VH-VL binders against Jerky protein homolog-like (JRKL). Designs and how they scored, part 3

Target 1, 218 residues: Jerky protein homolog-like (JRKL), of Homo sapiens (Human) (q9y4a0r168to385)
Amino acid sequence: LQPEQIYNADETGLFWKCLPSRISVIKGKCTVPGHKSIEERVTIMCCANATGLHKLKLCVVGKAKKPRSFKSTDTLNLPVSYFSQKGAWMDLSIFRQWFDKIFVPQVREYLRSKGLQEKAVLLLDNSPTHPNENVLRSDDGQIFAKYLPPNVASLIQPSDQGVIATMKRNYRAGLLQNNLEEGNDLKSFWKKLTLLDALYEIAMAWNLVKPVTISRAW

## First folded at step 9 (VH-VL; framework fv_patritumab)

Design b28 (from w02 with heavy chain S54D)
Fold by ESMFold2-Fast, scan of step 9:
Structure b28 (fold): chain C 218 residues (1-218), chain A 120 residues (1-120), chain B 113 residues (1-113)
Amino acid sequence: as target 1 above (218 residues)
Amino acid sequence: QVQLQQWGAGLLKPSETLSLTCAVYGGSFSDYYWSWIRQPPGKGLEWIGEIYRDGETYYNPSLKSRVTISVETSKNQFSLKLSSVTAADTAVYYCARGDYEYFGSYFDYWGRGTLVTVSS
Amino acid sequence: DIEMTQSPDSLAVSLGERATINCRSSQSVLYSSDNKNYLAWYQQNPGQPPKLLIYWASTRESGVPDRFSGSGSGTDFTLTISSLQAEDVAVYYCQQYYDTPYTFGQGTKVEIK
């Protein structure tokens, strides 16, 4: 398989509506300026190939099936692939749906566009949220997932810490830049920030992660 | 069955703050938005605002500068505060359950109403 | 804001006859993705809170008599009472819930002729 055909996916939690202090981040809490501490969290999954040239649309898991902020937006036109789950965490069903409906079709399209065989492997850790390896395979068997042994996973899971940290930094910087451009104070900005706003901003943050940042992590 | 019981002061002077509370009995509190709606004597209905179990609020822009809705999920209660009242705020105030999907709520259960009179 | 206009303001109908109330919204309350109209109808008897009759423009609330029906789509909606009974003397309101602030029509008073 060429590097274009080798993918990795990793999950992270994002507190999208807060300015966490260092202590709050460590303890999993956040603070909104001028208000009582509020925890608003989603799960994000990043997926890209070994070259970093193909970054998949982010997968986001939130609590609400139909957030009010999505009002005028068709779910198909969101900048992310949105799923809902009561606790806003990834589960076996959502991972399987993402693999079958999003990962496989998008990888096929990308490889076809590059004149490469529609064959790919998705390298994963042994997270409880990931289905059995045998279940994560396309109908023709050409696109499939493979779990890495723990001693190998630590060397070859490139979207871990560095890539995710860069994306989160880009997200925070983007929010602050938007606030400055609109001339709003931090308190009023945080009060007005909706989940839809956050989804557009995190999608931009992911797009700003350079291919070389991803490829160097391999 | 779902029942909404509401209470609060019915007589206010101009410039005071209106405070009303609604308690929900029976059924799920956490799966709905909870609204306040008012009706001046002999007039129609005006939506004031809504709140969700986590404190998320939406307010009528005409009242937003004066209105605060709060929720106490552990008690299945939510409350309305309307500051700087005038005679124009004289109305029957209702709490109501909002069943919601994209774009908003319709109201399937209502409290009995509290008449609030603002007079000098 | 979406403005809701009802017609007529008042209506006198004989017992057992059909009553028809119209509601018009200043913009569409039909959401194309779920093909639902975000429109409800309420009945208010003197001294009581409003009671939900119809939601999603045409879905009858549980316990509401089948003589009440809702119809219409987009901007034009109708509430029909097929055979008026004495207990139907009330003020009727339409409500849009497509956008905040939620808005109500001015009301239609139904009386016995």
Scores: ipSAE 0.006, ipTM 0.450, lowest interface PAE 14.1, mean pLDDT 82

Design b29 (from w02 with heavy chain S54E)
Fold by ESMFold2-Fast, scan of step 9:
Structure b29 (fold): chain C 218 residues (1-218), chain A 120 residues (1-120), chain B 113 residues (1-113)
Amino acid sequence: as target 1 above (218 residues)
Amino acid sequence: QVQLQQWGAGLLKPSETLSLTCAVYGGSFSDYYWSWIRQPPGKGLEWIGEIYREGETYYNPSLKSRVTISVETSKNQFSLKLSSVTAADTAVYYCARGDYEYFGSYFDYWGRGTLVTVSS
Amino acid sequence: DIEMTQSPDSLAVSLGERATINCRSSQSVLYSSDNKNYLAWYQQNPGQPPKLLIYWASTRESGVPDRFSGSGSGTDFTLTISSLQAEDVAVYYCQQYYDTPYTFGQGTKVEIK
């Protein structure tokens, strides 16, 4: 298999409704007004091939099936692949749906565009949210998932956290830039921020992750 | 069992600000939208607005310039302020619970209602 | 705004007989992506807040008697009480929740003949 045919996916939680500040951006923190415990959260999964040149649309799991901020937006035109679950957690059903409906078709299209065989492997850790290997396979068997042995997974996981950390830094920096463009009222910006706004910002943050940052994680 | 308790001043003079509060007991507060709906005596229902957690509000355009809905999540309470009242604002005001999963709400639990009278 | 119009304004029905209330929206409240009608029905007794009867046009709320049923799609909806009982004397309202502002019909008063 060529590096273009080898993919990895990782999950993380994101508190998307937080006050951006220069200090938070630098220190990798998210602050809320008056130390309040109110936080809006989603689960994000990022997936890319070993070259870093093919990054899939982010998979986002939120709580609401149809958030109010989505009312005027076709879900097919979202900058992410959106799913819903009561706790905003990834689960076996959502992972399998993402694999079948998003991962397999997009990988085929990418490999076809590169003149490569439509054959690929998705390398996964042993997370409880990942289905059995037998379930994660295309109809022709050419695109499939494979769980990494514990010794191999441990060599890759710290670098994967670097990719996620970079994406989250890009997200916070994007929020700060938008707040500066809106003017001087940080509290007004935070109050106005919707889930749809956050989805556009995190999609841009993912797009800003450089191929070299991803390839170094392998 | 979910229960909504509401309170606030019931008698106002024209130009004053209406202030009502609703407290939620017996269920998850942060997982729902919370609405204010009013009903003038002998007339139908008018939706005023809704709030979700600290910052997500939607208001009826006919009232938007005068309405503020706020939440105090630590107390499981949300409040309505309606400024510059006139006799046309005389109504029973209800707080109600709305669905969080879809982009619109139907209302499954209601407060008992507070009669607000605006008169000279 | 989406306008909700009910008919009739008032309805007198004998005990045990069928009562039918209609509700019409000025535009469709059917959302094509989920194939759901964003329409609810409420019952209001004098001096009490409205009580939810039906949501998604035809789903009966828990605890609501099976004599109440909702039907319709798009712009035309019906609430049916198959066999009117004394406690069903009330004002009934339809509500759309397809778009904000949420709007209600003007109400239909159901009385015993």
Scores: ipSAE 0.345, ipTM 0.745, lowest interface PAE 3.6, mean pLDDT 87

Design b30 (from w02 with heavy chain S54H)
Fold by ESMFold2-Fast, scan of step 9:
Structure b30 (fold): chain C 218 residues (1-218), chain A 120 residues (1-120), chain B 113 residues (1-113)
Amino acid sequence: as target 1 above (218 residues)
Amino acid sequence: QVQLQQWGAGLLKPSETLSLTCAVYGGSFSDYYWSWIRQPPGKGLEWIGEIYRHGETYYNPSLKSRVTISVETSKNQFSLKLSSVTAADTAVYYCARGDYEYFGSYFDYWGRGTLVTVSS
Amino acid sequence: DIEMTQSPDSLAVSLGERATINCRSSQSVLYSSDNKNYLAWYQQNPGQPPKLLIYWASTRESGVPDRFSGSGSGTDFTLTISSLQAEDVAVYYCQQYYDTPYTFGQGTKVEIK
């Protein structure tokens, strides 16, 4: 398989509603209230090929089925692939739906656009939230997942440094910049920040991650 | 079973501030929106506003300049303050639970109501 | 704001007979993406808080008798009591939860004829 045909997906948690500062932006962190909120935390899954030139639309798992901020928005037109789960974390059903409905079709389209054979492998850790390997295959068997041994997965998959950390840093910088551009009223900004706003910001943050940053993680 | 208990001063003079508190027992507090709804004697229902666990609020625009809803998550309670009251604010005030899973709320549990009378 | 209008303002029905209450919204409360109507119905007995009867226009709340049913879509909704019982004497309210502020109808008083 060529590098364009080799994909990796990695999951991370994000506390999307927190107070940014210049220091927190640099460190990719934010000030979180003493009590953590499931509604203020989402799970994000990043997926890209080994060249970094094909980044898939982010998969986001949130707690609310219909967040108040989605009232005027068709979920099909979101900048991310949104799924709901009570704990805001990935499960077997959501992972299978993402693989079948998002991953396989988008990978086929990308490979076709590059004149490459529609054959690809998705490299994953053997997480309890991931379906059995035999279930994660396209109908023709040409696009499929392979689980890495835990020891190998820990060496290859992005940690909080690199790809994931860069995306989170970009997210915090974007929130800070928007607050500054809106007249530097932090209190008003945070009162008005919605999950929909956060989804647009994280999608932009992912888009800003350079291909070289992704390719170096391999 | 979920139970909402409410309390606060029931007799006010014009220009004073109304203060009511609602405590939630027997269910999850942090997974729901919590509303205040009022009903003048012999009249219909008017939604005042709602709050979510970390202080996110949505207010009825007609009352927004006078209303503050606050939450004390550690005690499973939330409170209403309505400033500059007039006789038009005389009503039974209810606290109520709104479903967190949807972008709008219907109300499945209600407090017993507190009659607030504004008299000169 | 979405305005909710009920008809009639009051209704007298004999025991065992059908009662029908209508509710109209000034704009659609049907969300196209999930095909759900953001409409609820409440019953209020004298001296008591309102009690949820119906949500999503037609879904009956747990513990509510099956003689109560909701129907309609978009802007026009109906609450039906198939066989009025003495305990059903109350004021009934519709509520939209499609947009804030949440708004209620003016109420329909149901009395025994």
Scores: ipSAE 0.006, ipTM 0.474, lowest interface PAE 11.9, mean pLDDT 82

Design b31 (from w02 with heavy chain E56D)
Fold by ESMFold2-Fast, scan of step 9:
Structure b31 (fold): chain C 218 residues (1-218), chain A 120 residues (1-120), chain B 113 residues (1-113)
Amino acid sequence: as target 1 above (218 residues)
Amino acid sequence: QVQLQQWGAGLLKPSETLSLTCAVYGGSFSDYYWSWIRQPPGKGLEWIGEIYRSGDTYYNPSLKSRVTISVETSKNQFSLKLSSVTAADTAVYYCARGDYEYFGSYFDYWGRGTLVTVSS
Amino acid sequence: DIEMTQSPDSLAVSLGERATINCRSSQSVLYSSDNKNYLAWYQQNPGQPPKLLIYWASTRESGVPDRFSGSGSGTDFTLTISSLQAEDVAVYYCQQYYDTPYTFGQGTKVEIK
């Protein structure tokens, strides 16, 4: 398999309705005027190939059911692939749906556009949210997942915490810039921030992650 | 196991503000959306709006200018305020738990209802 | 808004006989991505709040008797009570939860003949 046919996906939690501040960044909590701590969490999954040249649309799992902020927006036009779940946690069903409906079709289209064989492997850690590898396979068997053993993962770390940390840093910087540009205080910005706004901001944050940052993580 | 207890003023005059509160006992508060639904005498059900533990609200557009739903997560309570009431607002008001898988809600537990009468 | 229309407005059925209630939505409530119909059915006895019977068009709520069943897809749905019992005298409502605002049918009153 060429590097363009080798993918990795990693999950992380994000407090999206958390205003940027030195204290909240360091302690991993949100502090807003009128509240000592508040949380609005989503699960984000980023996926890219070994070259870093193909970054898939972010997968986001939130608690909000079909939000009113999405009402005027076709789900196909969202900047991310959005799923909802009571705990905003990735689960086996959502991961399998993402694999079948998002990953396989997008990888196939990318490889076709490059004149490469439509064959790829998705390298995953051994997370409880990831289904058995036997069920993560395209109908023709050409696109499939493989779990990395702990001993191999220590030698090769595809799409590690460095990529995720960079994306989160980009997200926080974008929120700060937007808050400054609008001239709002922390409380009014927090009240005005919608999930849709956060989805556009995190998609931009992911797009700003350089290919070399991703390729070096391998 | 799950019980919704509701209370508030039942008799109002035109132009006043309706205020109702619902307290949730048993089960998880944080994993559900919480709705207010009303039923005028002899008529069907009308969804008013819903709230999530974060304070995020979704309102029926027909009532949006007059309705406010708020949540007090430390007490497992949520409340309805409906301003500028008229006789058309006379109804039994229910609080209800919204269960969901991916999006949308169906209602698996309901409060007993509060009759609100707007007269003279 | 998605409009929900039930038929009939009322029906009288003999004890032990089959009762059927129809519900029609003004647009499809079938979400192609998860292949689910966002449709629920409720029973309301006089002076009481509604009680959930069926969700996802055909899934029976825990504790609901087997005589209640839901069917249909897209825009046309049916609630069936296979053998009407005295306790089933009530008003029945369908509800769509495909989009906000959530909307209910006008109700169908079931009486024993």
Scores: ipSAE 0.005, ipTM 0.465, lowest interface PAE 13.4, mean pLDDT 81

Design b32 (from w02 with heavy chain T57E)
Fold by ESMFold2-Fast, scan of step 9:
Order: structure tokens, then C-alpha cells, then sequence
Structure b32 (fold): chain C 218 residues (1-218), chain A 120 residues (1-120), chain B 113 residues (1-113)
């Protein structure tokens, strides 16, 4: 398999309505100006090939089926692939749906556009939210998932902390820039920030991650 | 069985602040928006505002400068404060559960109502 | 704001006969992306809170008798009571939830002839 045919996906939590320096990982809470804390969290999954030249649209799992901030935007035109789950956590059903309906078709299209065989492997950690690898395969068997052994994961660590950390830094910087450009006070900005705003900002943050940053993580 | 229990002061003088609280029993609190709706005697219904567990809040523009809705998720409670009251604020005040799927709320459970009278 | 207008203001119907209430919105409450009308109907007896009858213009709330039905789309909506019972004597309100502030019709009082 060539590097274009080797993919990795990694999950992270994002407290999207937080000051950059005040994100708390404890009990899913963060600090917002004028509030003691707020419990706004989504799960984000980023996926890219080993060259970093093919980055899939981010997968985002939120709590609400259709957040009211989506009213002005067609669901199909979202900058991310959005799924809902009661706790805003990735689960077996959502992962399987993402693999079958988003990953496989988009990888085929990319490889076809590059004149490569439509064959690929998705390298995953052994997370309990990931289905058995035998069910994560295309109908023709050419696109399939494979779990990394713990010892290999510790050595290679695809989609390393560096990629996710860079994306999160880009997100926080973008939020800060938007607040400055709006000319609003900080409290008003945070009160007005919607999930849709955050989805556009995190999608931009992901897009700004350079291919070399991703390829160096392999 | 979902029940909304509401309480607060029923008699106010002009310029005072109205304060009402609603507690939710027998159902999920975190997956709904929570609204306050009022009805002046012999008149129709007026939506005041709503809040989500995250603190996300929306208000009727006609009341926005005077109204604050707050939520206490750990107690399954939410509250209404309306400042600078006048005789025009005399009404029965209802708390209500807002069900939604995409955006906007319709109200499937209501509190019993609290009559608030503003008089000298 | 979206203005909701009901007609008639008052309606007298004999027991067992059909009652029809109309509701008009000043702008469409149909959202094209999900093809839903953001319109609800409520029943209110004196001294009691409103009770949800219909949501999404035509979906009957659980426990509501099948003699109640909602119809319409966009700006014109109808609540129908196919065979009026004594307990149906009440004031009925339509509500749009397409945009904030949510707004209600002025109400239609249904009485027995």
C-alpha cells in the first residue's frame, strides 16, 4: 500500500465554549466570562492519509439531534459530518456509520482522483468505541480497518498529540480573532457563540493543519 | 410522570423585581429547553424566554432589557426574574417544557401557573 | 415578529357536530430543509394551563383523542374536532415555533349550541 492508501483516525473531546487558558477536563466543565462553569462538549474525530494530503471532513458528535443554531444552514452543507449521541461520545453505531457512509466513499473518490487502486487501510487504536475490525471493511474487501497492537501504537502513534494540539490551538486562536474583529466585549461574545459558529471554526482549524504536520506524525 | 412545580411571590409593587422558580420532577431535565410564558387576565399567551442546561438563553425582545432566566441543573430548577415591574406585568406566569427537534420549541408540559399582581 | 391570527374568535357547535378553527401566520412556518411546519395547537380550560394537542401542524400528542386533527402548511392551518364532546368546550390557541419570539394566536372560544 502506498502512503496515500494508509489512513489513521483519532478522537478527542472539545470544550467549544471556553476561554483558551481555562479549559477544564474535569467533569466536562469549562469557565466562561460571567459564569462559574458551563458543560459544553463535543467529540471530534480527525482522519487523514499518511501523506497528509487527504484530510477527511471532521466527524463531530454532539448531544442535540439538530442544534437550533443549525436553522440557517442546510444540514448537508455543514463543514463537518455531524452525528448526535446522548452523551456526545463516539459509540459503536456512529463509528460504523461514519466508516461505511463517509470514510469508504470519500477514500474511493480520492484514490480514484489520483489514479491509484481503490484499496486502503484505516489504522486505529483499540478503543472500546471502535467495532471489531472484521466488520469494518468495504463490500469488496479492498478498504478495511486494522487495530494497532499496544506496543506498536506506543512506537508510531499516528495522529499524534501534535496534530490534535495544533488543531485545538488553531481553534482557540480563531475564536480570539473573531472576538477582536466583532468589537464586542468578551462576555457578549461568549454569550453569542453558538455550536454552529464553533463547527465552522473547528473545520477551519483542521483545514489549517499542514500536510507536513500530519506526515511527520507517522 | 413529569411534573412542573412553580412558586414565588404573587403580590408586587411597581418598580419591584418579580422572582419565580420552577422545579422539574419525574423526567429528564437536560434534553429540553425550559420556558416562561405569561397570560394577562382575560387575554392570550405571551412567551417570555427560554433557557437550556448550558446557559444558552433566548428572550422575547419586548422584555429582554428587564428579564433574566437562570438554570440550576443540579437541582432540576430554573427561575425567572423580571425587573422594574408595572401594572402591565400583572398576569398568570407559567413555566413550561420546550420540546424541539431542529430548532424552535413547542410546550408539552406546563406548570400550574402563578398569579402575579402588580398594584400600589 | 411572526403574527398569528385565528378565526373565528368564538364558535358555537352542537354536540356531535364538527368544529373547525383556522390559524394564519404572517410568514411561512414551513422549514424547507426538514419539510416540517413549526406549528402547534393548545387547549385551555378556565383556570388551567394550556394543554398540547397537536405539534408539527398535524402530529397528535400522545393521549389526545383521535377526533382532534391538524392540517395545513406554510401560512394557513386548521384544527378540526370531528365530533364535539362536552369536555371540548375550551379556548384553543395556535403557536408558531419557527422563529423567536414564539407567538400565539389570539384564541378561539368553542362553546356548545
Amino acid sequence: as target 1 above (218 residues)
Amino acid sequence: QVQLQQWGAGLLKPSETLSLTCAVYGGSFSDYYWSWIRQPPGKGLEWIGEIYRSGEEYYNPSLKSRVTISVETSKNQFSLKLSSVTAADTAVYYCARGDYEYFGSYFDYWGRGTLVTVSS
Amino acid sequence: DIEMTQSPDSLAVSLGERATINCRSSQSVLYSSDNKNYLAWYQQNPGQPPKLLIYWASTRESGVPDRFSGSGSGTDFTLTISSLQAEDVAVYYCQQYYDTPYTFGQGTKVEIK
Scores: ipSAE 0.005, ipTM 0.478, lowest interface PAE 12.9, mean pLDDT 82

Design b33 (from w02 with heavy chain Y58W)
Fold by ESMFold2-Fast, scan of step 9:
Structure b33 (fold): chain C 218 residues (1-218), chain A 120 residues (1-120), chain B 113 residues (1-113)
Amino acid sequence: as target 1 above (218 residues)
Amino acid sequence: QVQLQQWGAGLLKPSETLSLTCAVYGGSFSDYYWSWIRQPPGKGLEWIGEIYRSGETWYNPSLKSRVTISVETSKNQFSLKLSSVTAADTAVYYCARGDYEYFGSYFDYWGRGTLVTVSS
Amino acid sequence: DIEMTQSPDSLAVSLGERATINCRSSQSVLYSSDNKNYLAWYQQNPGQPPKLLIYWASTRESGVPDRFSGSGSGTDFTLTISSLQAEDVAVYYCQQYYDTPYTFGQGTKVEIK
């Protein structure tokens, strides 16, 4: 398989509603005001090929089935592939749905656009939220998942080698820039920030991760 | 000023497939979740499932193997199919609107109900 | 699944008297992040669909008379009719919408004594 046909996916938690400051961006954290639960989070899954030239639309798992902030937005036009789960955790059903409905079709489209054989492997760690690898296969068997042993995954899993950290840093920096540009005080910014706003910001943060950053992680 | 109008076959034999449709008038269709709820004669309410305009569905696990809910957003309609019916499926079937707020639905508008009888 | 249990199964009260219906969930329906109870109450008259009375445990639906009120949090909830009127003779249901499948109580029949 060519590097274009080798994909890796990894998931992380994100506290999307926080007050950005220069200090929090520098120190790799966000400040959360007052008595509101700091547990307000989503699960983000990043997926890209070994060249870094094909980054899939982020998969986001949130708590709300239909957040009020989505009211004016077609779910088909969201900047991410959004799923809901009460705990905002990835689960077996969501992972399989993402693989079948999003990963396989988008990988085929990409490889077809590049004149490459429509064959690919998705390299995954052996997480409890990932289905048995024998069910993660396309109908023709050409696109499939393979689990890496723990000792191998720690050495070659790109997302674990700083790609996720770069995306999160880009997200925090983007929030800070928006707050500064709009001239709002920190509490007003936090109160106005919606999940939809966060989804656009994290999608931008993912898009800003350079292909070379991803390819060097392999 | 929202109205839900429902229709479909009311008399079925065991093993047949129930098919009901609900049409929404006077309000936003795309900004809500849409549910089917049933009530056997003289008994309580059982939620069947819900659908969003995207086609995403959530089903009661007790009925998941037999139930399909579909949506036709261009017509402001959604439909229920329940396969392999038995006498236990005899009930009044309601369509209902789920509120927009958060991940859970309470039901502020209901259709008139359709009595479905399954008998030999 | 979250089990909803109502008490009593039936209640007879005189016109103008207070009627109280209880609802208990097998698990908490209070979501800590938004501090809301995912609990609704419905009224059903014979031959009619259910009508929403209360949502978020205590918020009265538009057009519902002031004599209806909801209270409680977590697992224990109460619907109160402060002064029963003839048109209040109905079956009342609680519903949780904290988790799927959404579940309803078995119903409480309110009758005039």
Scores: ipSAE 0.006, ipTM 0.460, lowest interface PAE 11.8, mean pLDDT 83

Design b34 (from w02 with heavy chain Y58F)
Fold by ESMFold2-Fast, scan of step 9:
Structure b34 (fold): chain C 218 residues (1-218), chain A 120 residues (1-120), chain B 113 residues (1-113)
Amino acid sequence: as target 1 above (218 residues)
Amino acid sequence: QVQLQQWGAGLLKPSETLSLTCAVYGGSFSDYYWSWIRQPPGKGLEWIGEIYRSGETFYNPSLKSRVTISVETSKNQFSLKLSSVTAADTAVYYCARGDYEYFGSYFDYWGRGTLVTVSS
Amino acid sequence: DIEMTQSPDSLAVSLGERATINCRSSQSVLYSSDNKNYLAWYQQNPGQPPKLLIYWASTRESGVPDRFSGSGSGTDFTLTISSLQAEDVAVYYCQQYYDTPYTFGQGTKVEIK
C-alpha cells in the first residue's frame, strides 16, 4: 500500500470550555485543565493518511443528542461528524458507525480523486472502544482496519507532543483571539461559549495542522 | 460505600517492570480522575500520575519516561506500569480517587496500598 | 513544580490542647476566577493510607470531627486541631492541586506529650 492508503486514528479528550489562568494569559496561551465535568468535555478523534494530505472531518462525541446550541443547525452542515453518548466517550457502536458511514466513503472519494485503487488500511490501537477487527471492513473487503501490537502502536500514533498537541494549541490560540476581539472579561467569555462555537473552533484548529506535521508523526 | 481494591506483584528485580491494578467498587467511576501515589518507607508522598475514563493521562514529569497508566472502563479498573525499576522505586503504591474542579484533584478515597520492593 | 514546605517537622501536644501545623507553597495556589485555594490536608496513621481531612483550604470532609479546621490563602496555610485527642496521633500532609505534578509537604508528626 502507498502512504495515501495508510490511515491512523487517535482519540483525545477536549475541555472545550477553556478557562485560562492569569499566567497562561500573560504567556499568550490558554491553560486547558484536565479537571472538568462531562458536560464541558468531548471526545475527539483525529484521522489522516500517512502523507497528511487527507485529513478526515473530526469525529466528536458529546453528551447531548440534540444540544441546545445546535437547535437551528442541520447536523450534516456541522464542521465535525457529531455523535452523542451519555458519558461523552467513544463506544463500540459509535466507532463502527463512524467507520461505515464516514471513514469508508470519504477514503474512497479521496483515493478515487487521486486516481489510486480504492484500497486502504486503518491502523488502530487495541482499545476497548474499538470493535472486533473483522467487523471493520468495507463490503468489498478493500478498506479495513488492522490492530497494532501494543508496543508498535505507541511508535506511530500522534503523541501529546505531536499532531494532537498542535491541534489543541491551535484551539486555545483561537479562543484567546476571539476573547480579545470581543472585549469581554475572561469569565464572561467562558460563560457565553457554546458547544457549537467550540466545534467550529476545533474544526478550524484541525484544518490549521499542516500536512508535514502529520507525515512526520508516521 | 466506595472501595478501591488493588493488586500486583510486590517483589521485583532491577530493570523489571512494575505492574499494579486498581478496581473501583460501590461508586461512580466516570465522574472522577484516578491516580497512583507512592510512598517510600519512612518518607513522604509522591504523585505518579492520573487518568480519566477517556484514557487522557497526566504524569509526574520526573517519572513520565517510565510510566504508563491505562484504564479499562468496562471493568471500572485502571493500571500502573513503571518500567526499568531500581531500588529507588521501593515504596508503598496507592491508587486513589481524585475529586476535582478546574485544575486539580484532591484524594477522597485510597486503596490499601501495595508494598513494592526492588532488590537484586 | 510547586514546592510544599511544612513546619514544624514534629510536634508534641498534651491531650486537650491546641495543635497548629503550617504549610507554605512556593507559589500561590489561589485561583482568581473561582477564588478558591487548591489545597488539601491529610491524616496518615501508621500502616494505613492517608485520609482526607480538609479540601479547598478550609472545607472539612464529611465525617471529619469539627476540632479539625483549615485556614489561610495564597501561599500560607494552617491546619488546626483545637483539642487534641489520642486518635489524632498521626503524620499530617498538605497537598497542592493547583498544578501538576501535584505535590505534598514533607509531613508533620503529631505526638502526645
Scores: ipSAE 0.005, ipTM 0.425, lowest interface PAE 15.2, mean pLDDT 82

Design b35 (from w02 with heavy chain K64E)
Fold by ESMFold2-Fast, scan of step 9:
Structure b35 (fold): chain C 218 residues (1-218), chain A 120 residues (1-120), chain B 113 residues (1-113)
Amino acid sequence: as target 1 above (218 residues)
Amino acid sequence: QVQLQQWGAGLLKPSETLSLTCAVYGGSFSDYYWSWIRQPPGKGLEWIGEIYRSGETYYNPSLESRVTISVETSKNQFSLKLSSVTAADTAVYYCARGDYEYFGSYFDYWGRGTLVTVSS
Amino acid sequence: DIEMTQSPDSLAVSLGERATINCRSSQSVLYSSDNKNYLAWYQQNPGQPPKLLIYWASTRESGVPDRFSGSGSGTDFTLTISSLQAEDVAVYYCQQYYDTPYTFGQGTKVEIK
């Protein structure tokens, strides 16, 4: 398969309501407030091809089916593909839904736009949240997932080589900039920050990850 | 000026679900976190959890698997459900207003308390 | 969890005399960015809910008499009643709100000698 046909997806947790300070940003760390719960945590999955030229819209798993902050925004127009799960973590059902309804159609469209065969492989680690390989396959068998042995996964999965860290760094920097624009009123910013605000910020952070950063990780 | 009125069942059998409601009068509902705190007879205070008008919740990890706190902002009410009760859950249950700053809440107004007794 | 320990468990003081209650946290409740101590004090009379006396370790709640004062920083805190009155007979609790779960001291019973 060509590099355009080889994809990788990886999951990470994010405490979206964190307190960025200049010291934390400089050290590449985010201060998580003591006032936290499952409601402040989401699971993010990023997916891109080996060229870095096709980055899929982020998949985000949160606790609430319809978060209160979404009332003013059509869920279909969110900057991410949002799913809900009681614990805010990826599960077998959500992963299968994402693969069938989002990954396969979007990869097919991208490859068609490039004049390539609509054939692709999704390289994954052997996580408990990932379904059996046999169920992660398109109806025609041309787009499918393959699990990597643990000793190989770290060598050829871009996310393991800093892509997720870059995205999280971009997110923290964006929160700091928003806090500064609110006149350095840290308490007011913390109190007012909603999940919807965080989703726009993380989507922007993912968009800022350059294709060359992804391709150099392969 | 702010008053918290609470109500709910006082007598439960083991394995039943406790359900309590708190209504807020005479002050702002939207700018505060709202907590449930309990006190077993003759003992100290234990924080159960809190909720914000958005539905955002924070629970005591010791009770998290059994606790659900919900909010009905249109009525200025919030409620506690505690499942699978045992004799250890016998306590006076208070609702309280959490004055929120950067980290956490201190409690400036309290409901009168509801004695919940779990016995067969 | 942050553990809160009060001393003494009970205190008998004559009317008009000073009462002092101590509270210690297992870790600092001083937040560097705010430079505030996330500590509150409550008074509980028999059959009543707790009543807030002090927040931010030393700020007196509106309507609370001047004889009540809070002091301390980091891990060691004190509630002082400068001149005990009959209505001050109660159990007193400290509370940290630096981290969840919020935790309370075991209580100090104040009674007249």
Scores: ipSAE 0.000, ipTM 0.421, lowest interface PAE 15.8, mean pLDDT 81

